# Ledger of designs, part 46: VH-VL binders against q39962

Target 1, 193 residues: q39962
Amino acid sequence: DPTDGFTEVPLTEDNFVIQKPYDKPLNDRYSYKNGIRRLWVYENDKPFKVGSPTRPRTEIRIKGHDYSSGVWQFEGQVHVPEGTSGVTVMQVFGAVNKATALQLRVYNGDLKSYKSNSVATDIYNKWLRVNVIHKVGKGEITVFINGQQKLVVNDDGPAEHYFKCGVYAAPDGSSNYMESRWKNIKLYKSDNK
Short names: E, the ipSAE of ESMFold2; O, the ipSAE of OpenDDE; V2, 0.75 times the mean of E and O plus 0.25 times the DockQ between their complexes.

## First folded at step 17 (VH-VL; framework fv_ucenprubart)

Design u3 (at its last look DockQ between E and O 0.83; V2 from the best seeds 0.77)
Fold by ESMFold2, look of step 17:
Structure u3 (fold): chain C 193 residues (1-193), chain A 119 residues (1-119), chain B 108 residues (1-108)
Amino acid sequence: as target 1 above (193 residues)
Amino acid sequence: QVQLVQSGAEVKKPGASVKVSCKASGYTFTEYWYMAWVRQAPGQGLEWMGLIYPSSGSTWYAQKFQGRVTMTRDTSTSTVYMELSSLRSEDTAVYYCARGYYDEWMDVWGQGTLVTVSS
Amino acid sequence: EIVLTQSPDFQSVTPKEKVTITCQASQSIGDFLLWYQQKPDQSPKLLIKYAEESYRGVPSRFSGSGSGTDFTLTINSLEAEDAATYYCQQYDYYPGLTFGGGTKVEIK
């Protein structure tokens, strides 16, 4: 199991900060009911910040555990409804040449690293367990789906890193409406090198 | 290695203009990053002047400098320029460029360019 | 444009004592506040991002706190090398990434 050798880092609601279109109240783009966090955005929504050239997003930014060293792991279960496409649902923020070390995107029911490396297919309308391990000292990120290793990529460090999940419209090809649902979001840390 | 290398020190007369360059290397110049300009007069605090998005060339200037400052970029040379016109003695300062992620903190600063305005 | 007001303008502090510097924003900026340290003839050095997140390589004696409009930088036990000027900066409203006026900290 990808959590073998890791210690869970306790999270409370204070660690779950929602980034959303700047002109929308939170409940217009986010809900948390029965243990399930629903995050959605429209292609023509405003960016997160006034004056920003970024695409629209509604994402959980995990607060309080930014890192630049060690071995860290994100875990969560994601559900993407059919019709959602051209969207990032999970990311590792922080890189030297670009903004992120990893983006997991959905294109037409397939989960990919950015627009190329396939991670999983036929993902619509079902729950997937996602684990992402970042070994900062090795510059390496490993992605697991339902407990099985699917991808190993190099990060682009050194940088300050944090984890995010939700929906963030891709640079091109986004559906009009984008939604992801998340449950059982956890963070882990290991002392192993 | 990410670097921001600025042009050399300048001495100018009041009423002239100055154009400071900031050449970027080691990263994707045309996406993900804004470039800000910050100055500091001798013995004084940090003062934000404005920023440019190298991707589009769009700019945002502090009100104090509106009408006197122009920021441009050349994507073929990965260079940002800041031009300040109608110089006066209080414009004597070190001028810094700094890059930041969209929506996030600035992580790399240039070495600074001293501009001296003297009669 | 968002105005940041730092307090105090200066303070002289006995070594090993606690230093507290405040920054007040003219409107809410959420958690989008940075703290910098600057020594003479040097570029500013980032200490704290996102109000409370320590930047890499920053000694543990530095910490940030606050949200909304009221923010604090704390040096828990002042060292001689910490004598410097400290600045806050907001990064919530991008057209005006404004700085506070600075706080000079001296060793008493």
Scores: ipSAE 0.749, ipTM 0.890, lowest interface PAE 1.5, mean pLDDT 93
Fold by OpenDDE, look of step 17:
Structure u3 (fold): chain C 193 residues (1-193), chain A 119 residues (1-119), chain B 108 residues (1-108)
Amino acid sequence: as target 1 above (193 residues)
Amino acid sequence: QVQLVQSGAEVKKPGASVKVSCKASGYTFTEYWYMAWVRQAPGQGLEWMGLIYPSSGSTWYAQKFQGRVTMTRDTSTSTVYMELSSLRSEDTAVYYCARGYYDEWMDVWGQGTLVTVSS
Amino acid sequence: EIVLTQSPDFQSVTPKEKVTITCQASQSIGDFLLWYQQKPDQSPKLLIKYAEESYRGVPSRFSGSGSGTDFTLTINSLEAEDAATYYCQQYDYYPGLTFGGGTKVEIK
């Protein structure tokens, strides 16, 4: 199991910060019910902040555990409804040459690292267990789906990091409506470096 | 490593214009970054002037400098420029460029450029 | 435009003593607050992001707290090398990423 050798980091609701279109109330793009966090956004929504050039998003930003060293792991179960495409559903923020070390994107039912490196196929309308391990010292990120290793990539250099999940419209090819659902979001840390 | 290198000190007369450059290296210039300009008069605090998004060239200026400041970028040389016109003595300051993530913090600064305006 | 008011403007502190600097925003900025350290003839250096998250390489004696409108930078045990001017900056409201007026910390 990808969590072997890791220690869970206790999270509270304060660790879950929602980033959403700046002109929408929270409940118009986010809900938390029966342990499920539902995040959605439309292609024509406003960005996160006024004056931002970024695409629309509704994302959970894990707060309070930003890191620049060590070995950290994100775990969560994700459900992407059919029709959602051209969207990032999970991120490892922070990199040298781009904003994120990793983006897991959905394109036509395929889960990919950015626009390449298929991680899973036929993902619509079902729950997937997602584990992302970031070994900062090695500059390495490993992605597990349902407990199986699917991807190993470089993190694109040292930076300040944190995890995000939800929906963030891809640069292009986004569906008008984008949604992801998350449950059992956990954070782990390893004493190993 | 990420580095911002600014042009050298300038001495200008009142009414003239100054154009300061900021050359970026060590990262992808047009990917998910903005470049801000901040100045500091002698013995004074930091003052936000504005920012430019190198990817698009879009700019945002502080109201105080509207109509007098122009920020531009050259993607081929990974350089940002800040031009301030109609200079006056109170524009004497060290001018800094600083890189920031979209919607996030500002992490790397240039070494600063002293601009002196005197008759 | 968001106005950040820092206090005090100046303080002289004995080494090993605790230093507290406050920053008050004219309206809520959530936790989008930065703290910078600037030493003479140097560029500012980022210390704290998101109000309470230490940046890389920042000594543990530095800490930030607060949210909304009231923020605090704390130096638990002042070192001689900490003599500098400290600035808060908000990055919630674009395009004006405004700074506080600064707090100069000197060593007694």
Scores: ipSAE 0.749, ipTM 0.908, lowest interface PAE 0.9, mean pLDDT 95
ESMFold2 (binder alone), look of step 17: mean pLDDT 89; pTM 0.897

Design u4 (at its last look DockQ between E and O 0.79; V2 from the best seeds 0.00; counts 0 for: pae E 4.6 > 2)
Fold by OpenDDE, look of step 17:
Structure u4 (fold): chain C 193 residues (1-193), chain A 119 residues (1-119), chain B 108 residues (1-108)
Amino acid sequence: as target 1 above (193 residues)
Amino acid sequence: QVQLVQSGAEVKKPGASVKVSCKASGYTFTEYWYMAWVRQAPGQGLEWMGLIYPSSGSTWYAQKFQGRVTMTRDTSTSTVYMELSSLRSEDTAVYYCARGYYDEWMDYWGQGTLVTVSS
Amino acid sequence: EIVLTQSPDFQSVTPKEKVTITCQASQSIGDFLLWYQQKPDQSPKLLIKYAEESYRGVPSRFSGSGSGTDFTLTINSLEAEDAATYYCQQYDWYPGLTFGGGTKVEIK
């Protein structure tokens, strides 16, 4: 199991900060019910901050555990409804050449690292266990789906990092409506790997 | 490694213009970054002037500098420029360029460029 | 624009003592607050992001706290090398990323 050798970092609700279109109330783009965090955004929504050139998003930003060293792991179960496409559902923020070290995107039912490196197929309307391990010292990110290793990539250089999940419209190919649901979001850390 | 290297010190007369350059290296210039300009008069604090998005060339200027400042970029050389016109003695300052993530913090700074305006 | 007011403007502190600097925002900025350190003839260096997250390489004696409108930078056990001017900056309201007036910390 990808969590073997890791220690869970206790999270509270304060660790879950929602980033959403700046002109929408929280409940118009986010809900937390029965342990499920539902995040959605429309292609024509406003960006996260006024004046920002970024695409629309509704994302959970894991707060309080930003890192620039060590070995960290994000775990969560994600459900992407059919029709959602051209969207980032999970990110490892921070990189040298990019804004993020990793983006897991959904395109037409496929889960990919950005536009390439297929991670999973036919993901719609299913719960997938997502584990992302970032070994900062090695500059390496490993993605597990349902406990199986699917991807190993470089993190694109040292930076300040944190995890995000939800929906962030991709630069191209976004569906009008984009949604992801998350449950059992956890954070792990290991000093021995 | 990320580096921002600015042009050398300038001495200008009142009414003249100055154009400071900031050459970026060590990262993809036209990705998810902005370049901000911040100045600091002698013995004074940091003052936000504006920013440019190198990917699009879009700019935003502080109201104080509207009409006098122009920020541009050359993607082929990964260089950002800040031109300040109608210079006055109060514009004497060290001018910094600084890189920032979209919607996030500003992490790397240039070494600064002293601009002296005197008659 | 958002105005940040720092206090105090100046501190003369004995080594090993605790230093506290405050930054007050004219309106709520959540935790989108940065702290910089600037030494003479140097560019500012980022110390704290998101009000309380230490930037990489920053000594543990530096810490930030606060949210909304009131923020604090703390230097636990001041060292001689910490003599500098410290600035807060907000990055909640793009693109006008305003700074506080600065707090100069000198070693007594």
Scores: ipSAE 0.796, ipTM 0.923, lowest interface PAE 0.9, mean pLDDT 95
Fold by ESMFold2, look of step 17:
Structure u4 (fold): chain C 193 residues (1-193), chain A 119 residues (1-119), chain B 108 residues (1-108)
Amino acid sequence: as target 1 above (193 residues)
Amino acid sequence: QVQLVQSGAEVKKPGASVKVSCKASGYTFTEYWYMAWVRQAPGQGLEWMGLIYPSSGSTWYAQKFQGRVTMTRDTSTSTVYMELSSLRSEDTAVYYCARGYYDEWMDYWGQGTLVTVSS
Amino acid sequence: EIVLTQSPDFQSVTPKEKVTITCQASQSIGDFLLWYQQKPDQSPKLLIKYAEESYRGVPSRFSGSGSGTDFTLTINSLEAEDAATYYCQQYDWYPGLTFGGGTKVEIK
């Protein structure tokens, strides 16, 4: 199991900062009910900040546990309804050449690293357990789906890192409506290899 | 290795314009990085002037400088420019460029460019 | 425009003693506050983000606290290399990335 050898880092609601279109009240794009966080956005929504050229998002930014060393793990269960495509649902923020070390995107029911490496197929309308391990000292990110290792990639050099999940419209090809649902979001740490 | 290298010091007369360059290297210039401009008059604090997103060319200026400042970029040379017009003595300052990612902190700064406005 | 008021403007402090710098915002900015260090003839360096999170590579003697309108930067045991001017910056209201007036810290 990907969590073997890790210690859970306690999270409270204060750690779950929601980034959303700047002109929308929170409950127009986010809900948290019965342990399930629903995050959605429309293709023509405003960006998170006024004047920003970035695409629309409604994302959880995990606050309070940014890291630049050690071994860290994100865990969560995600449900993506059919019709959602062209969207990032999970990220490892922080890199030298670009803003992120990893994006897990959904394209037509397939989960991919950016637009390239397949991670899982036929993901619509079911819960998937996602684990992402970042070994900063090795520059290595490993993705697990339902406990199975699916992908190993290199990060992009030293940076300040944090985890995000939700929906963030991809550069091109986003569906008109994008939604992900998340539950059991957890953070783990180990400074051992 | 990320570097922001600014053009050299300038001496200008009141009423003139100055254009300071900031050449970026070591990263993908056209990602959603913004480039902010911050100035510092001698013996004074830091003053934010505005920003540009090199990917789109979109700009946002501090109210104090609207109408006098223009920020542009050249994606082929990975360079941003800040032009300040109708210069006056209080515009004498060191001008810095600094990189950030959309709604986050500025992580890399240029070395600064001294602009002196002499009557 | 959000105004950030720093206090004090200047401190002369004995080595190894605690330095406390405050920053007060004219309206609530949540925790969207940064702290910078600027040494003479150098560009600013980021110390603290989100009011209380240390930036990478920043010595542990630097810490930040606060939310809303009242924020504090603390240097728990001042070292000679910490002689600098310190600035707070807010970023809750783009494009108003305003700075505080600065606090100069010198070794006594």
Scores: ipSAE 0.344, ipTM 0.760, lowest interface PAE 4.6, mean pLDDT 90
ESMFold2 (binder alone), look of step 17: mean pLDDT 88; pTM 0.897

Design u5 (at its last look DockQ between E and O 0.79; V2 from the best seeds 0.00; counts 0 for: pae E 2.4 > 2)
Fold by ESMFold2, look of step 17:
Structure u5 (fold): chain C 193 residues (1-193), chain A 119 residues (1-119), chain B 108 residues (1-108)
Amino acid sequence: as target 1 above (193 residues)
Amino acid sequence: QVQLVQSGAEVKKPGASVKVSCKASGYTFTEYWYMAWVRQAPGQGLEWMGLIYPSSGSTWYAQKFQGRVTMTRDTSTSTVYMELSSLRSEDTAVYYCARGYYDEWMDYWGQGTLVTVSS
Amino acid sequence: EIVLTQSPDFQSVTPKEKVTITCQASQSIGDFLLWYQQKPDQSPKLLIKYAEESFRGVPSRFSGSGSGTDFTLTINSLEAEDAATYYCQQYDYYPGLTFGGGTKVEIK
């Protein structure tokens, strides 16, 4: 299991900071009910910050555990309803040449690393367990779906990192409405670092 | 390795203009990044002047400098320019460029360029 | 434009004692606040991002706290090399990337 050899890093609600369109109340784009976090955004929503050139998002920014070394793991279960496409649902922030070392994106029911490396297919309307291990010393990110390794990629040199999940209309051709649902979000560190 | 290398010191008379350059290397200049300009008068604090998005050339200037500052970029040389016109003695300062991720912190700074305005 | 007010302007502190520096924003900036250290003749160096997150290589004696309008930088046990000027900066785009006025910390 991808969590073998890892120790859970405790998270409380203080660690789950929501980045949303700047002009919307939180509950217009986010809800947390029965252990499930819903995050949604429309293509024509405002960016997270006034004047930003970035596209709309509603994302959990995991606060309090930014890292630049060691071996870290994100875990969560994601559900993407049919109709959501052209959207980033999970990312490892921080890189030298670009803003992120990894983005997991949904294109017409397929989950990919950016636009290229397939991670899973036919993902709509079901729960998937996602694990992402970042070995910073090796510059290496490994993605697991339902406990099975699907992808190994290189990160993009030394940076400050954190994990995010939700919906971000980063790609071209985003659907009008974008939603992801998340449960059991956890963070781990390697026991031996 | 990310580097921001600024042009050399300048001495100017009141009423003149100055154009400071900031050459970027070690990253993709035209995407994901803004370039901010920050100055510091001798013995004084840091003062934000404005920023440019090198990808589009779009700019945002602090109100204090609106009408006197112009920021441009040359994507073929990965260089940002800051021009300050109608110089006054209080414009004597070290001028820094700094890059930042969109919506996030500035992570790399140039070495600074001293501009001296004297009569 | 967002104004950041730092306090105090100057602090002379005995080594090993706690240093507290405050920064107050004229309107809420969420957690988009940075803390910098600047030593003479050097570019500023980032210490704290997102109000509370240490930048890489920053000693654990430095910590940040706060959200909204009221923020604090703490040096838990002052070392000689910590003598510097400290600045807060907000990085919410709409109000600009403004700085606080600075706090000079010297060894008493």
Scores: ipSAE 0.527, ipTM 0.814, lowest interface PAE 2.4, mean pLDDT 91
Fold by OpenDDE, look of step 17:
Structure u5 (fold): chain C 193 residues (1-193), chain A 119 residues (1-119), chain B 108 residues (1-108)
Amino acid sequence: as target 1 above (193 residues)
Amino acid sequence: QVQLVQSGAEVKKPGASVKVSCKASGYTFTEYWYMAWVRQAPGQGLEWMGLIYPSSGSTWYAQKFQGRVTMTRDTSTSTVYMELSSLRSEDTAVYYCARGYYDEWMDYWGQGTLVTVSS
Amino acid sequence: EIVLTQSPDFQSVTPKEKVTITCQASQSIGDFLLWYQQKPDQSPKLLIKYAEESFRGVPSRFSGSGSGTDFTLTINSLEAEDAATYYCQQYDYYPGLTFGGGTKVEIK
């Protein structure tokens, strides 16, 4: 199991900060009910901040555990409804050359690292267990789906990192409506890996 | 490694214009970054001037400098420029460029460029 | 624009003592607050982001706290090398990234 050798980092609701279109109230793009966090955004929504050139998003930013060293792991179960496409559903923020070390995107039912490196196929309307391990010292990120290793990539250089999940419209190819649902989001840390 | 290298010191007369350059290296210039300009008068604090998005060329200027500052970029040379016109003595300052993530913090700064305005 | 007011403007502190610098925002900025350190003839260096998250390479004696309108930078056990001017900056009102007036810390 990808969590073997890791210690869970206790999270509270304060660790879950929602980033959303700046002109929408929270409940118009986010809900938390029965342990499920539902995040959605429309292609023509406003960005996160006024004047930002970024695409629309509704994302959970894991707060309070930003890191620039060590071995960290994100775990969560994601459900992407059919029709959602051209969207990032999970990120490892921070990199040297890019804004993020990793983006897991959904395109037509496929889960990919950015636009390449298929991680899973036929994901619609299913719960997938997602584990992302970031070994900062090695500059390495490993992605597990349902406990199986699917991807190993470089993190694109040292930076300040944190995890995000939800929906962030891709540069192109986005569906009008984009949604992801998350449950059992956890954070892990390892000192000896 | 990320580096921001600015042009050399300038001496200008009142009413003249100055154009400071900031050459970026060590990262993809046209990714999700902004380049901000911050100045600091002698013995004074940091003052936000504005920013430019190198990917699009879009700019945002502090109101204080509206109509007097122009920020541009050359993607072929990964260089950002800040031009300040109608210079006055109070514009004497060290001018810094700084890279930042979209919607986030600035992580790298240039070495600064001293601009002296005197008659 | 959002105005940040720092206090005090100046501190003269004995080594090993605790230093506290405050930054007050004219309106709530959540946790979108940065702290910088600037030494003479040097560019500013980022110390803290998101009000309380240390930037890489920053000694553990530096810490940030606060949210909304009131923020604090703390240097637990001042060292001689910490003599500098410290600035807060907000990045909630984006892209108008305004700075505080600065706090100069000198060593006695």
Scores: ipSAE 0.824, ipTM 0.927, lowest interface PAE 0.8, mean pLDDT 96
ESMFold2 (binder alone), look of step 17: mean pLDDT 89; pTM 0.895

Design u6 (at its last look DockQ between E and O 0.83; V2 from the best seeds 0.00; counts 0 for: pae E 2.3 > 2)
Fold by ESMFold2, look of step 17:
Structure u6 (fold): chain C 193 residues (1-193), chain A 119 residues (1-119), chain B 108 residues (1-108)
Amino acid sequence: as target 1 above (193 residues)
Amino acid sequence: QVQLVQSGAEVKKPGASVKVSCKASGYTFTEYWYMAWVRQAPGQGLEWMGLIYPSSGSTWYAQKFQGRVTMTRDTSTSTVYMELSSLRSEDTAVYYCARGYYDEWMDIWGQGTLVTVSS
Amino acid sequence: EIVLTQSPDFQSVTPKEKVTITCQASQSIGDFLLWYQQKPDQSPKLLIKYAEESYRGVPSRFSGSGSGTDFTLTINSLEAEDAATYYCQQYDYYPGLTFGGGTKVEIK
């Protein structure tokens, strides 16, 4: 299991900061009920910050555990309803030449690393367990779906990193409506390697 | 190896203009990053002047400098420029460029450029 | 425009002792607060981002705390190399990335 050899890093609600269109109240784009976080955004929504050139998002920014070394792991279960496409649902923020080391995006029911490497297919309307391991010292990020390793990519460090999940419109175009649902979000770390 | 290298010191008279350059290297100049300009008068604190998005050339200026500052970029040389007009003795300062991620912190600073305004 | 007020303007501190610097914002900026160190004749260096997150390579004696309008930078055991001026900066709203007035720390 991808969590073998890791120690869980406790999270509370204070660690779950929502980035949303700047002109929307939180409950217009986010809900948390019965352990399930629903995050949604429209293509014509405002960016997260006034004056920002970024695209619309509603994302959890994990607070309190930014890292630049060590071995870290994000875990969560994601559900993407049919109709959501052209959207980033999970990120490892931070790189030297660009903004992120990893984006997991949904295109027409397929989960990909950015626009290229397939991670999973036919993902709509079901829960998937996602694990992302970042070995900063090796510059490597490994993605697991439902406990199976699917992808290994290089990061683009050294940089400051943090994890995000939710919905963020992709640069090449997105569906009008974008939604992801998340539960059982956890962080892990290892002091070795 | 990310770096920002600024042009050399300048001496100007009141009423003149100055144009400071900031050449970027080691990263994707036209995506993901804004470039900010910050100045520091002798013995004083840091003062934000504005920023430019090299991707579009769009600019945002602090209210204090609106109408006197112009920021531009040349994507072929990965260089941003800050021009300050109608100079006053109070504009004597070290001028810094700094890059930052969209919506996030600034991580790399130029070495600074001293501009002295004296009659 | 968001105004950041730092306190104190100046501290002279015995080596190995604790330094505390405060920054107050004129309105809530959430966690979008940075701390910088600037040594004489040098460019500023980032110490703390997102109010409390230590930047890469920053010694563990530096820590940040706070949210909303009230923020603190702490140096738990001052070293000689920490003699510098420290600034806070908000990054909640572009295009007003304003700085605090600075706090000069010197070794007593």
Scores: ipSAE 0.768, ipTM 0.892, lowest interface PAE 1.3, mean pLDDT 93
Fold by OpenDDE, look of step 17:
Structure u6 (fold): chain C 193 residues (1-193), chain A 119 residues (1-119), chain B 108 residues (1-108)
Amino acid sequence: as target 1 above (193 residues)
Amino acid sequence: QVQLVQSGAEVKKPGASVKVSCKASGYTFTEYWYMAWVRQAPGQGLEWMGLIYPSSGSTWYAQKFQGRVTMTRDTSTSTVYMELSSLRSEDTAVYYCARGYYDEWMDIWGQGTLVTVSS
Amino acid sequence: EIVLTQSPDFQSVTPKEKVTITCQASQSIGDFLLWYQQKPDQSPKLLIKYAEESYRGVPSRFSGSGSGTDFTLTINSLEAEDAATYYCQQYDYYPGLTFGGGTKVEIK
């Protein structure tokens, strides 16, 4: 199991900060019910902040555990409804050359690292267990789906990092409506790896 | 490593214009970054002037400098420029460029460029 | 634009003493508050992001707290090398990543 050798980091609701279109109330793009966090956004929504050039998003930003060293792991179960495409559903923020070390994107039912490196196929309308391990010292990120290793990539250099999940419209090819659902989001840390 | 290298010190007369450059290296210039300009008069605090998004060239200026400041970028040389016109003595300051993530913090600064305006 | 008011403007502190600097925003900025350290003839250096998150390489004696409109930078035990001017900056509202007026910390 990808969590072997890791210690869970206790999270509270304060660790879950929602980033959403700046002109929408929270409940118009986010809900938390029966342990499920539902995040959605439309292609023509406003960005996160006024004046921002970024694409629309509704994302959970894990707060309080930003890191620049060590070995950290994100775990969560994600459900992407059919029709959602051209969207980032999970991120490792922070890199040297770009804003993120990793983006897991959905394109036509395929889960990919950015626009390449298929991680899973036929993902619509089902729950997937996602584990992302970031070994900062090695500059390495490993992605597990349902407990199986699917991807190992470089993190594009040392930076300040944190995890995000939800929906963030991809640069292109986004569906008008984009949604992801998350449950059992956990954070782990390892001092021995 | 990521580095911002600014042009050298300038001495200008009142009414003239100055154009300071900021060359970026060690990262992808046109990715999800903004470049801000911040100045500091002698013995004074930091003052935000504006920012430019190198990917698009879009700019945002502080109201104080509207109509007098122009920020541009050259993607082929990974360089950002800040031009300030109609210079006056109170524009004497060290001018800094600083890189930041979209919607996030500002992490890397240039070494600063002293601009002296005197008759 | 958002106005940040720092207090005090100046502190003269004995080494090993605790230093507290405050920054008050004219409007709520959530936790989008940065703290910088600037030493003479140097560029500012980022210390704290998101009001309370230490930037990499920053000594543990530096800490930030607060949210909304009231923020605090704390130096738990002042070192001689900490003599500098400290600035807060908000990055919630674009355009206008405004700074506080600064707080100069000197060693007694």
Scores: ipSAE 0.759, ipTM 0.911, lowest interface PAE 0.9, mean pLDDT 95
ESMFold2 (binder alone), look of step 17: mean pLDDT 89; pTM 0.891
ESMFold2, look of step 18: ipSAE 0.602; ipTM 0.852
ESMFold2 (binder alone), look of step 18: mean pLDDT 89; pTM 0.895
OpenDDE, look of step 18: ipSAE 0.392; ipTM 0.814

